# Designs tried in a protein design chat: miniprotein binders against q96jn8r1131to1294. Part 110

Target 1, 164 residues: q96jn8r1131to1294
Amino acid sequence: TLEFLENHGKNILLSNGNRTATRVASYNQGIVVINQPLVPQLLVQVRIDFLNRQWTSSLVLGVITCAPERLNFPASACALKRAAWLLRGRGVFHNGLKICEKFGPNLDTCPEGTILGLRLDSSGGLHLHVNGVDQGVAVPDVPQPCHALVDLYGQCEQVTIVNP
Short names: E, the ipSAE of ESMFold2; O, the ipSAE of OpenDDE; V2, 0.75 times the mean of E and O plus 0.25 times the DockQ between their complexes.

## First folded at step 10 (miniprotein)

Design kh9
Fold by ESMFold2-Fast, scan of step 10:
Structure kh9 (fold): chain B 164 residues (1-164), chain A 96 residues (1-96)
Amino acid sequence: as target 1 above (164 residues)
Amino acid sequence: DELERKIEEIIYRALELVDKGELEEALELIVEAIRLAVENKDEDLLVWAIYIIANIAQELGDPELLEKVLELAEEAYELTKDPEIKWLIEYLEKDL
């Protein structure tokens, strides 16, 4: 079954059999990673459980292509220097380089209850799904193996893995 | 390594300047960081700095600077054979 890895940002508390991640302090140090590689056709989904509108930005979602079990996570996913493809706000980023200006909905405005999904297609394209709707290819030809990452940044204080 | 830490400090300062929209000053710092990373043979810092200068060049929308960054990436790829530099070269070639 899909779970969050026990290697995570220091402000994260895992519960519900490691399927729920809660950020218990501040606005950062909230990176979590799924325990299985994102292989083609696997749809990994998380539900936004709780938003704190004290903050302006919200969660970041994406993949990393390095081994996550012993990774020293930075304070936020956008600070990852290498091996990272991230969806943040309306943009798509690779190692801090903005590779797409506007893709899908604005992640900073998704309400509680939104289900966000990541899936690789058979050609290695990374897809974002929002409430079951495929937004298209955010990143073509993602290197493998890769791992789904969620950064409970800013507004987003809790997410739960949900079955497709 | 003290030099490694100094290069990191320069890069973090450049990133602060990018956040403030002070792209010209950020460019000067990143160019220096790249030079020091090459001298120090620090491939990880070199790759990081090249991604940062590529983003700055893209935000400025300067075609001449983007071509210069492509040349820097090509030289870095010969030096490192890093697959992320190869990816960046292909990305920049399409963008130009």
Scores: ipSAE 0.677, ipTM 0.850, lowest interface PAE 1.0, mean pLDDT 89

Design tg1
Amino acid sequence: DELEEKIREIILRAMELVRKGELEEALELIVEAIRLAVENKDKELLVTAIWIIAYIARKLGDPELLEKILELAEEAYELTKDPDIKYYIERLEKRL
ESMFold2 (binder alone), alone request of step 10: mean pLDDT 74; pTM 0.673

Design tg10
Amino acid sequence: DELEEKIREIILRAMELVRKGELEEALELIVEAIRLAVENKDKELLVTAIWIIAYIARKLGDPELLEKVLELAEEAYELTKDPDVKYYIERLEKRL
ESMFold2 (binder alone), alone request of step 10: mean pLDDT 76; pTM 0.703

Design tg11
Amino acid sequence: DELEEKIREIILRAMELVRKGELEEALELIVEAIRLAVENKDKELLVTAIWIIAYIARKLGDPELLEKVLELAEEAYELTKDPDIKYYLERLEKRL
ESMFold2 (binder alone), alone request of step 10: mean pLDDT 75; pTM 0.691

Design tg12
Amino acid sequence: DELEEKIREIILRAMELVRKGELEEALELIVEAIRLAVENKDKELLVTAIWIIAYIARKLGDPELLEKVLELAEEAYELTKDPDIKYYIERIEKRL
ESMFold2 (binder alone), alone request of step 10: mean pLDDT 75; pTM 0.684

Design tg13
Amino acid sequence: DELEEKIREIILRAMELVRKGELEEALELIVEAIRLAVENKDKELLVTAIWIIAYIARKLGDPELLEKVLELAEEAYELTKDPDIMYYIERLEKRL
ESMFold2 (binder alone), alone request of step 10: mean pLDDT 76; pTM 0.694

Design tg14
Amino acid sequence: DELEEKIREIILRAMELVRKGELEEALELIVEAIRLAVENKDKELLVTAIWIIAYIARKLGDPELLEKVLELAEEAYELTKDPDIAYYIERLEKRL
ESMFold2 (binder alone), alone request of step 10: mean pLDDT 75; pTM 0.683

Design tg15
Amino acid sequence: DELEEKIREIILRAMELVRKGELEEALELIVEAIRLAVENKDKELLVTAIWIIAYIARKLGDPELLEKVLELAEELYELTKDPDIKYYIERLEKRL
ESMFold2 (binder alone), alone request of step 10: mean pLDDT 75; pTM 0.681

Design tg16
Amino acid sequence: DELEEKIREIILRAMELVRKGELEEALELIVEAIRLAVENKDKELLVTAIWIIAYIARKLGDPELLEKVLELAEELAELTKDPDIKYYIERLEKRL
ESMFold2 (binder alone), alone request of step 10: mean pLDDT 74; pTM 0.676

Design tg17
Amino acid sequence: DELEEKIREIILRAMELVRKGELEEALELIVEAIRLAVENKDKELLVTAIWIIAYIARKLGDPELLEKVLELAEEAFELTKDPDIKYYIERLEKRL
ESMFold2 (binder alone), alone request of step 10: mean pLDDT 75; pTM 0.684

Design tg18
Amino acid sequence: DELEEKIREIILRAMELVRKGELEEALELIVEAIRLAVENKDKELLVTAIWIIAYIARKLGDPELLEKVLELAEEAWELTKDPDIKYYIERLEKRL
ESMFold2 (binder alone), alone request of step 10: mean pLDDT 75; pTM 0.684

Design tg19
Amino acid sequence: DELEEKIREIILRAMELVRKGELEEALELIVEAIRLAVENKDKELLVTAIWIIAYIARKLGDPELLEKVLELAEEALELTKDPDIKYYIERLEKRL
ESMFold2 (binder alone), alone request of step 10: mean pLDDT 74; pTM 0.671

Design tg2
Amino acid sequence: DELEEKIREIILRAMELVRKGELEEALELIVEAIRLAVENKDKELLVTAIWIIAYIARKLGDPELLEKLLELAEEAYELTKDPDIKYYIERLEKRL
ESMFold2 (binder alone), alone request of step 10: mean pLDDT 73; pTM 0.650

Design tg20
Amino acid sequence: DELEEKIREIILRAMELVRKGELEEALELIVEAIRLAVENKDKELLVTAIWIIAYIARKLGDPELLEKVLELAEEAYEITKDPDIKYYIERLEKRL
ESMFold2 (binder alone), alone request of step 10: mean pLDDT 75; pTM 0.677

Design tg21
Amino acid sequence: DELEEKIREIILRAMELVRKGELEEALELIVEAIRLAVENKDKELLVTAIWIIAYIARKLGDPELLEKVLELAEEAYELNKDPDIKYYIERLEKRL
ESMFold2 (binder alone), alone request of step 10: mean pLDDT 74; pTM 0.682

Design tg22
Amino acid sequence: DELEEKIREIILRAMELVRKGELEEALELIVEAIRLAVENKDKELLVTAIWIIAYIARKLGDPELLEKVLELAEEAYELAKDPDIKYYIERLEKRL
ESMFold2 (binder alone), alone request of step 10: mean pLDDT 73; pTM 0.672

Design tg23
Amino acid sequence: DELEEKIREIILRAMELVRKGELEEALELIVEAIRLAVENKDKQLLVTAIWIIAYIARKLGDPELLEKVLELAEEAYELTGDPDIKYYIERLEKRL
ESMFold2 (binder alone), alone request of step 10: mean pLDDT 76; pTM 0.691

Design tg24
Amino acid sequence: DELEEKIREIILRAMELVRKGELEEALELIVEAIRLAVENKDPQLLVTAIWIIAYIARKLGDPELLEKVLELAEEAYELTKDPDIKYYIERLEKRL
ESMFold2 (binder alone), alone request of step 10: mean pLDDT 74; pTM 0.662

Design tg25
Amino acid sequence: DELEEKIREIILRAMELVRKGELEEALELIVEAIRLAVENKDPELLVTAIWIIAYIARKLGDPELLEKVLELAEEAYELTEDPDIKYYIERLEKRL
ESMFold2 (binder alone), alone request of step 10: mean pLDDT 74; pTM 0.667

Design tg26
Amino acid sequence: DELEEKIREIILRAMELVRKGELEEALELIVEAIRLAVENKDKELLVTAIWIIAYIARKLGDPELLEKVLELAEEAYELTKDPDIKYYIKRLEERL
ESMFold2 (binder alone), alone request of step 10: mean pLDDT 75; pTM 0.678

Design tg27
Amino acid sequence: DELEEKIREIILRAMELVRKGELEEALELIVEAIRLAVENKDKELLVTAIWIIAYIARKLGDPELLEKVLELAEEAYELTKDPDIKYYIERLRKRL
ESMFold2 (binder alone), alone request of step 10: mean pLDDT 76; pTM 0.693

Design tg28
Amino acid sequence: DELEEKIREIILRAMELVRKGELEEALELIVEAIRLAVENKDKELLVTAIWIIAYIARKLGDPELLEKVLELAKEAYELTKDPDIKYYIERLEKRL
ESMFold2 (binder alone), alone request of step 10: mean pLDDT 76; pTM 0.696

Design tg29
Amino acid sequence: DELEEKIREIILRAMELVRKGELEEALELIVEAIRLAVENKDKELLVTAIWIIAYIARKLGDPELLEKVLELAEEAYKLTKDPDIKYYIERLEKRL
ESMFold2 (binder alone), alone request of step 10: mean pLDDT 76; pTM 0.698

Design tg3
Amino acid sequence: DELEEKIREIILRAMELVRKGELEEALELIVEAIRLAIENKDKELLVTAIWIIAYIARKLGDPELLEKVLELAEEAYELTKDPDIKYYIERLEKRL
ESMFold2 (binder alone), alone request of step 10: mean pLDDT 76; pTM 0.695

Design tg30
Amino acid sequence: DELEEKIREIILRAMELVRKGELEEALELIVEAIRLAVENKDKELLVTAIWIIAYIARKLGDPELLEKVLELAEEAYRLTEDPDIKYYIERLEKRL
ESMFold2 (binder alone), alone request of step 10: mean pLDDT 76; pTM 0.699

Design tg31
Amino acid sequence: DELEEKIREIILRAMELVRKGELEEALELIVEAIRLAVENKDKELLVTAIWIIAYIARKLGDPELLEKVLKLAEKAYELTKDPDIKYYIERLEKRL
ESMFold2 (binder alone), alone request of step 10: mean pLDDT 75; pTM 0.688

Design tg32
Amino acid sequence: DELEEKIREIILRAMELVRKGELEEALELIVEAIRLAVENKDKKLLVTAIWIIAYIARKLGDPELLEKVLELAEEAYELTKDPDIKYYIERLEKRL
ESMFold2 (binder alone), alone request of step 10: mean pLDDT 75; pTM 0.688

Design tg33 (at its last look DockQ between E and O 0.93; V2 from the best seeds 0.89)
Fold by OpenDDE base, look of step 11:
Structure tg33 (fold): chain B 164 residues (1-164), chain A 98 residues (1-98)
Amino acid sequence: as target 1 above (164 residues)
Amino acid sequence: DELEEKIREIILRAMELVRKGELEEALELIVEAIRLAVENKDKELLVTAIWIIAYIARKLGDPELLEKVLELAEEAYELTKDPDIKYYIERLEKALEE
């Protein structure tokens, strides 16, 4: 079953069989990684459970290609400079470098209840799904294996892994 | 760093072209980015540039291009030791066998 790894950001509290992540302090230190690597053609999804509007930014979603069990998480996913492919706002980033300015909906404005998904296609393209709708290829040719990463940042205080 | 910013801009533009399917023009840009990254010893930007050019090369499918890009990737791997580059080397090798 899919669940978040015990190796996570300092402000994260896991519950619900490690399928729910809650950031219990501040606005950062909220990175979590899903235990199983992405399997091609299978959709992995998380639901935004709670937002705190005192902050401006929201969650970051993406994948890492390094071993998640050994990763020392920075305060935010934006600080990852290797093995990281991230979706923030409407931007796509590789190792902190913007590689796309406008992709999909703005993650900073997704309301509670939004279900965000990641799926690798047969060619290694990473797709973003929003409420079950494929938004297209966010990142082409992602190295495998890779793990889904969620940064509970800013407004986003809780997410839960949900089945398609 | 002015040169770093230039490289970043080139990479971003190259990816825009890639997304539009304008691979030949993207290729020209990303080659320049790689040259500048090597010259400036910017390992991080080099990794991204190698990812992009490897993708372009595989999409275009030209054997001579694949061989040249493979060589570039191998050199970049020696410089950066980035496992992702190693992955793309393997992908390029596989493409050459097809």
Scores: ipSAE 0.913, ipTM 0.957, lowest interface PAE 0.5, mean pLDDT 96
Fold by ESMFold2, look of step 11:
Structure tg33 (fold): chain B 164 residues (1-164), chain A 98 residues (1-98)
Amino acid sequence: as target 1 above (164 residues)
Amino acid sequence: DELEEKIREIILRAMELVRKGELEEALELIVEAIRLAVENKDKELLVTAIWIIAYIARKLGDPELLEKVLELAEEAYELTKDPDIKYYIERLEKALEE
């Protein structure tokens, strides 16, 4: 069963059988990782449960290619300088470097109830889904194995893993 | 660092071309980005540039290009020790067997 991994950002509280992550303090220290690597046919989806609109930026979504179980997470996913492909705001980033100016929706404006999904295609392309609609290939060739990551950053205070 | 900013801009432009399917133009840009990243000793940018050129080479499928990019990726691995480059090397080697 899909769960958030027990190794997570220090401001995260896991609940609902480790399927719900809540950031309980501050605006950062909110990184969570799904407990299974992405494989073709696996669609990992999270629903945005709660937003605090007093912050400007919101969640970050993506993958890491290093083993997450004993990794020391930085305060924010944006500080990952190795093994990370992330969707943030309007853009796509590899190891902190912008590689696409605009892909999919602006994550900073996604409302509560939005369901965001990640999957790999058979060629290693990372797809973003928004409310069940495939947005296309965000990153064309991600190394495997890779692990889905969500950073409950800024506005985003709670997400829940949901089934496709 | 003005050179670092230039390399970042080249990489972003190369990826724009990749997304448009303009692989030959993207290749020209990313080769220059790699040269500059090596000169500037920018290991993080080099890792990204190697990912891109390895992808382009596999999409184009030219054995001569694949061999040249494989050599480049092996050199980049020695410079960076980034495990993701080992993955790119393995994919390039597999592409040459096909």
Scores: ipSAE 0.851, ipTM 0.929, lowest interface PAE 0.7, mean pLDDT 93
ESMFold2 (binder alone), alone request of step 10: mean pLDDT 83; pTM 0.803
ESMFold2 (binder alone), look of step 11: mean pLDDT 83; pTM 0.806

Design tg34
Amino acid sequence: DELEEKIREIILRAMELVRKGELEEALELIVEAIRLAVENKDKELLVTAIWIIAYIARKLGDPELLEKVLELAEEAYELTKDPDIKYYIERLEK
ESMFold2 (binder alone), alone request of step 10: mean pLDDT 75; pTM 0.675

Design tg35
Amino acid sequence: DELEEKIREIILRAMELVRKGELEEALELIVEAIRLAVENKDKELLVTAIWIIAYIARKLGDPELLEKVLELAEEAYELDPENPDIKYYIERLEKRL
ESMFold2 (binder alone), alone request of step 10: mean pLDDT 74; pTM 0.674

Design tg36
Amino acid sequence: DELEEKIREIILRAMELVRKGELEEALELIVEAIRLAVENKDKELLVTAIWIIAYIARKLGDPELLEKVLELAEEAYELTKNPDIKYYIERLEKRL
ESMFold2 (binder alone), alone request of step 10: mean pLDDT 78; pTM 0.731

Design tg37
Amino acid sequence: DELEEKIREIILRAMELVRKGELEEALELIVEAIRLAVENKDKELLVTAIWIIAYIARKLGDPELLEKVLELAEEAYELTKTPDIKYYIERLEKRL
ESMFold2 (binder alone), alone request of step 10: mean pLDDT 75; pTM 0.685

Design tg38
Amino acid sequence: DELEEKIREIILRAMELVRKGELEEALELIVEAIRLAVENKDKELLVTAIWIIAYIARKLGDPELLEKVLELAEEAYELTKDPNIKYYIERLEKRL
ESMFold2 (binder alone), alone request of step 10: mean pLDDT 76; pTM 0.691

Design tg39
Amino acid sequence: DELEEKIREIILRAMELVRKGELEEALELIVEAIRLAVENKDKELLVTAIWIIAYIARKLGDPELLEKVLELLEEAYELTKDPDIKYYAERLEKRL
ESMFold2 (binder alone), alone request of step 10: mean pLDDT 75; pTM 0.675

Design tg4
Amino acid sequence: DELEEKIREIILRAMELVRKGELEEALELIVEAIRLALENKDKELLVTAIWIIAYIARKLGDPELLEKVLELAEEAYELTKDPDIKYYIERLEKRL
ESMFold2 (binder alone), alone request of step 10: mean pLDDT 76; pTM 0.687

Design tg40
Amino acid sequence: DELEEKIREIILRAMELVRKGELEEALELIVEAIRLAVENKDKELLVTAIWIIAYIARKLGDPELLEKVIELAEEAYELTKDPDIKYYIERLEKRL
ESMFold2 (binder alone), alone request of step 10: mean pLDDT 76; pTM 0.693

Design tg5
Amino acid sequence: DELEEKIREIILRAMELVRKGELEEALELIVEAIRLAVENKDKELLVTALWIIAYIARKLGDPELLEKVLELAEEAYELTKDPDIKYYIERLEKRL
ESMFold2 (binder alone), alone request of step 10: mean pLDDT 77; pTM 0.718

Design tg6
Amino acid sequence: DELEEKIREIILRAMELVRKGELEEALELIVEAIRLAVENKDKELLVTAFWIIAYIARKLGDPELLEKVLELAEEAYELTKDPDIKYYIERLEKRL
ESMFold2 (binder alone), alone request of step 10: mean pLDDT 75; pTM 0.693

Design tg7
Amino acid sequence: DELEEKIREIILRAMELVRKGELEEALELIVEAIRLAVENKDKELLVTAIWIIAYIARKLGDPELIEKVLELAEEAYELTKDPDIKYYIERLEKRL
ESMFold2 (binder alone), alone request of step 10: mean pLDDT 77; pTM 0.720

Design tg8
Amino acid sequence: DELEEKIREIILRAMELVRKGELEEALELIVEAIRLAVENKDKELLVTAIWIIAYIARKLGDPELAEKVLELAEEAYELTKDPDIKYYIERLEKRL
ESMFold2 (binder alone), alone request of step 10: mean pLDDT 76; pTM 0.709

Design tg9
Amino acid sequence: DELEEKIREIILRAMELVRKGELEEALELIVEAIRLAVENKDKELLVTAIWIIAYIARKLGDPELLEKVLELAEEAYELTKDPDLKYYIERLEKRL
ESMFold2 (binder alone), alone request of step 10: mean pLDDT 75; pTM 0.684

Design yf0 (at its last look DockQ between E and O 0.96; V2 from the best seeds 0.86)
Fold by OpenDDE base, look of step 11:
Structure yf0 (fold): chain B 164 residues (1-164), chain A 82 residues (1-82)
Amino acid sequence: as target 1 above (164 residues)
Amino acid sequence: SPEEIIEEIKKLIEEAIWLAMKGDKTKAVELLQKALDLVNKLGDTEFQKAVDDALKAIDKGDPWYAELILDEALELAEEKSE
């Protein structure tokens, strides 16, 4: 069963069998990692449940290739300097470096109810799904094993893992 | 000391980003300008450039990217001060 790991950002409260993550304070300290590593053809999806409009920006999606159980999470995914590929806004970042300028829809403007998914293809390409629609390869040749990461950042206050 | 200056810079940055995230771009910029003044005392040109870039990011309405830039800059500055 897909669920968020107990090792998470300081402002996260897990519920619903650890399938729902809620950031209960500030705009940050909201990183969560999904327990099962991504494998080809596994579509991992989260739904944006609530947006808090007092903040700017929104969630960051991505993958990490380090051991998530032992990871000391920074306050924001932007501080992940190794083994991290992040989707933010319309950009793709690798260890703090923007590797793609325009990709998919702007994650900062996704409304509540949006379902965002990550999936590895057989070639190791990381795909972004938005409401079930494959947006294409965001990151080619992602190392495995890797875990899906969600940073409940800014407006994004709550997400829930949903099944395809 | 450099360490003390860095701590003060860190506090200013944290507050600036918080304000930027709240949508108060103007106040965020003001605080980063104060941080820049302190950075100048360190003589760290890389850090100075980082703050300048962060200011641009804030102006463009991208506090996340500003935070990214500043986080790395702080880390590097702390390493230099050790």
Scores: ipSAE 0.857, ipTM 0.931, lowest interface PAE 0.5, mean pLDDT 96
Fold by ESMFold2, look of step 11:
Structure yf0 (fold): chain B 164 residues (1-164), chain A 82 residues (1-82)
Amino acid sequence: as target 1 above (164 residues)
Amino acid sequence: SPEEIIEEIKKLIEEAIWLAMKGDKTKAVELLQKALDLVNKLGDTEFQKAVDDALKAIDKGDPWYAELILDEALELAEEKSE
């Protein structure tokens, strides 16, 4: 079963059999990673459980292609400069560089209850799903293996892995 | 020393991003302007441009992008001081 990896940001508390991540301090130090690599038949989904509107900006989604168990996570996903593709707001970023200005919905506007999904297609294209609706290919040709990542940043204080 | 100036810039950046994340754009901009004055003392034109770009991002309400820009610039500035 899908779980958040024990190696995570320092402000994260895992619960619910490691399927729920809560950021318990500040606005950052909230990176979590799914314990299974993405494969074409796997849809990884998280539900936004809690947003604190006192902060600016919200969660970041993405993938990393290096082994996550021993990685030293930075305070914020924006500092991931190797082997990372991130979806933030409407932007797509690769290793700190914006590679697409406008993809999918603005993630900063997703309310509590939104279910966000990540999936690879057979060509290595990364798809975003929002409430079950495929938004298309965010990133072509992501190397495998890769792991889904969520940064509980800013407003986003809790997410839960949900089964497809 | 350059190392002491970089440490002060780092502190100002951290405080500015925190303020911007709390919605206090005015104070965040004040701290980044102070950081820019210190960056000017280093004579680091790449860092100067990064602070200007980060100020624009803060003004647009995008502290995440400001943090991205400033993290890269600070790392490069620290490497130059070795």
Scores: ipSAE 0.805, ipTM 0.904, lowest interface PAE 0.7, mean pLDDT 92
Fold by ESMFold2-Fast, scan of step 10:
Structure yf0 (fold): chain B 164 residues (1-164), chain A 82 residues (1-82)
Amino acid sequence: as target 1 above (164 residues)
Amino acid sequence: SPEEIIEEIKKLIEEAIWLAMKGDKTKAVELLQKALDLVNKLGDTEFQKAVDDALKAIDKGDPWYAELILDEALELAEEKSE
C-alpha cells in the first residue's frame, strides 16, 4: 500500500489513510514523499484534486536519492541542492539546475482530475506518465534507491495517490 | 537585534513572494525593497546580492527563482545569527 510519509512540508495535512495530501496555507511548504522506494516498473500515481488559480505555477514532481524519513524539507522542492531530479512546468531540474528546457506537457497547465505518474524503467530511466500516457524518459540513469516526491506548489492544493 | 531584524526580513520576503506569485509585481517589489533596507542594516552583502537578484528575477517574470535564492539566503542568515 502506497502512502505519503508522515515527514512532510509544514503546510501539509494528510488524510484518507495518508493517501491524500492537502496544502492548507500559502503557496509553498507542500512537499510530500511516497512511503517506499521507487523500484523499477513500480508506477506511482497521484491525481490533482484541487487547484487554486490565484497562483501562477503549479505542482512539481520527481525523485530524491536521500533518505526522506527525517529530511528537513525546504519551502520548495526546487531549493533542494543535492540528490534531487524534478519536473517543474516544462523543465527538468537536477539539484536546482535546469537540465532540459521542454519535456512533456506543461505541468503548470494540467487541470483538476489529471493523473500524473512516475516510473523507473529497467535501465534506470525516469518516466513521466500523464493520464496513463508515457511521456518518455525525463532523466536517464537515476541513482537507486530513490523516492518519489510531490511538491504541492502554487495552484496545486490537493493530490491523492491513485493505484494502477 | 540581528535575530529580530532577520524575522522582519523573513516576513517581508514571504509576503513579497506571495504577491509576485499572484501577479502583483509592483507590491512585491515594494516589499523586497523594504527587505533590502533591513538587509543593509545587517551588513550581510551576500544576502543583499540575493535580494538584488530576486528583484531582477521578479521583473523577468520568474518569482520561483526569486523564492529559491531568497530561501537559501534566509537560511544562511539565520545560521550566522546563532
Scores: ipSAE 0.014, ipTM 0.358, lowest interface PAE 7.4, mean pLDDT 86
ESMFold2 (binder alone), look of step 11: mean pLDDT 83; pTM 0.798

Design yf1
Fold by ESMFold2-Fast, scan of step 10:
Structure yf1 (fold): chain B 164 residues (1-164), chain A 82 residues (1-82)
Amino acid sequence: as target 1 above (164 residues)
Amino acid sequence: SPEEIIEEIKKLILEAIWLAMKGDKTKAVELLQKALDLVNKLGDTEFQKAVDDALKAIDKGDPWYAELILDEALELAEEKSE
């Protein structure tokens, strides 16, 4: 059973058996990580439950290759310096460097109810799924083990893990 | 001192990003321009470029990217002042 780790950003409250993450303050300190490594063929999905239009920008999804159980999370995923591949807006980022300008739909405009998924293919390519539709390979050859990360940044204040 | 100037810059940057996240681009830009004046006193051209790039990001509606740029610049400036 997929759950969010109890180690998370300080503004996160977990509920629903650690399958729902709510950011209860500000716009940041909202990083959560899935409790098991993202292995090939595993599809990890989250649903956007609540958007607060007070803020600009929205959630960030991606993977990290460091061990998450005791990691001191930064205020936002953009500050991850080690090994992080992030999808934000229409961009793809590796350790803070934009490696692709326009990939898939704009994540900042996804409405409540959108289901976002991450999956590794058999060659280690990281795929984004939006409402069940594979957007293609965002990042080739992701190192393993890696862990799925969601940053409840800005507008996105609540997500829930959804089984496929 | 450089350390005191960096602390002032950091406060301005944190407030600017918060305002940009709330959609108040005008006030965010004003605070970042104030930070740029302080960065000019340090003579740190890399930090100056980072503030300029962050201003452009905020103008484009991307405070997340502005925060990324400025966090890196602040870290480097603090290391230089040790």
Scores: ipSAE 0.304, ipTM 0.666, lowest interface PAE 3.0, mean pLDDT 87

Design yf10
Fold by ESMFold2-Fast, scan of step 10:
Structure yf10 (fold): chain B 164 residues (1-164), chain A 82 residues (1-82)
Amino acid sequence: as target 1 above (164 residues)
Amino acid sequence: SPEEIIEEIKKLIEEAVWLAMKGDKTKAVELLQKALDLVNKLGDTEFQKAVDDALKAIDKGDPWYAELILDEALELAEEKSE
């Protein structure tokens, strides 16, 4: 089954059979990665459990194509300059460059209880799902293998993997 | 030494970004200005530009971007002093 990898940002604590990730300090160092590659047909979903509104900005999610098991994670996912496609706020980022100004809902304003999903279609298009609703293709032609990543940045201090 | 100056810059930057992330732009700018003074002593013009850009990012309400560019500038400065 789907779990978060034991290799994660230094401020993360895993619980609930590695299905819940909690950021226990600061606002950064909160990257977690799903333990299985994101293959077509797999819908990976996380629920926002806890938001701390003293911080600006909130979670980032997306995919990386580098091997995550030994990766030395940067302070935030947006610092990944290579092999990363990320959704932050309303933006889509590839290797640190903003490639779309407005896609889907503003991730900085999603409330507790929101379920966010990532899925690859048959042509390698990366889709964002919000509360079960497909937002469309955020990124075409993502290279494979790739791995789903969540950055518990800023306001988002806890997420839990949920089944469709 | 350059290494000691870089360590002090790093501490100022870390606290400034933390304050900016909490919405305290005034204190964040004050600490980044102190960091800029030390970067000027270091003579690193690329780092000076990064601090200036970070100040603009904080002013625009993007402290996450300030963190991004400052962390990159710190890494490059540390490599140069290795």
Scores: ipSAE 0.576, ipTM 0.802, lowest interface PAE 1.5, mean pLDDT 90

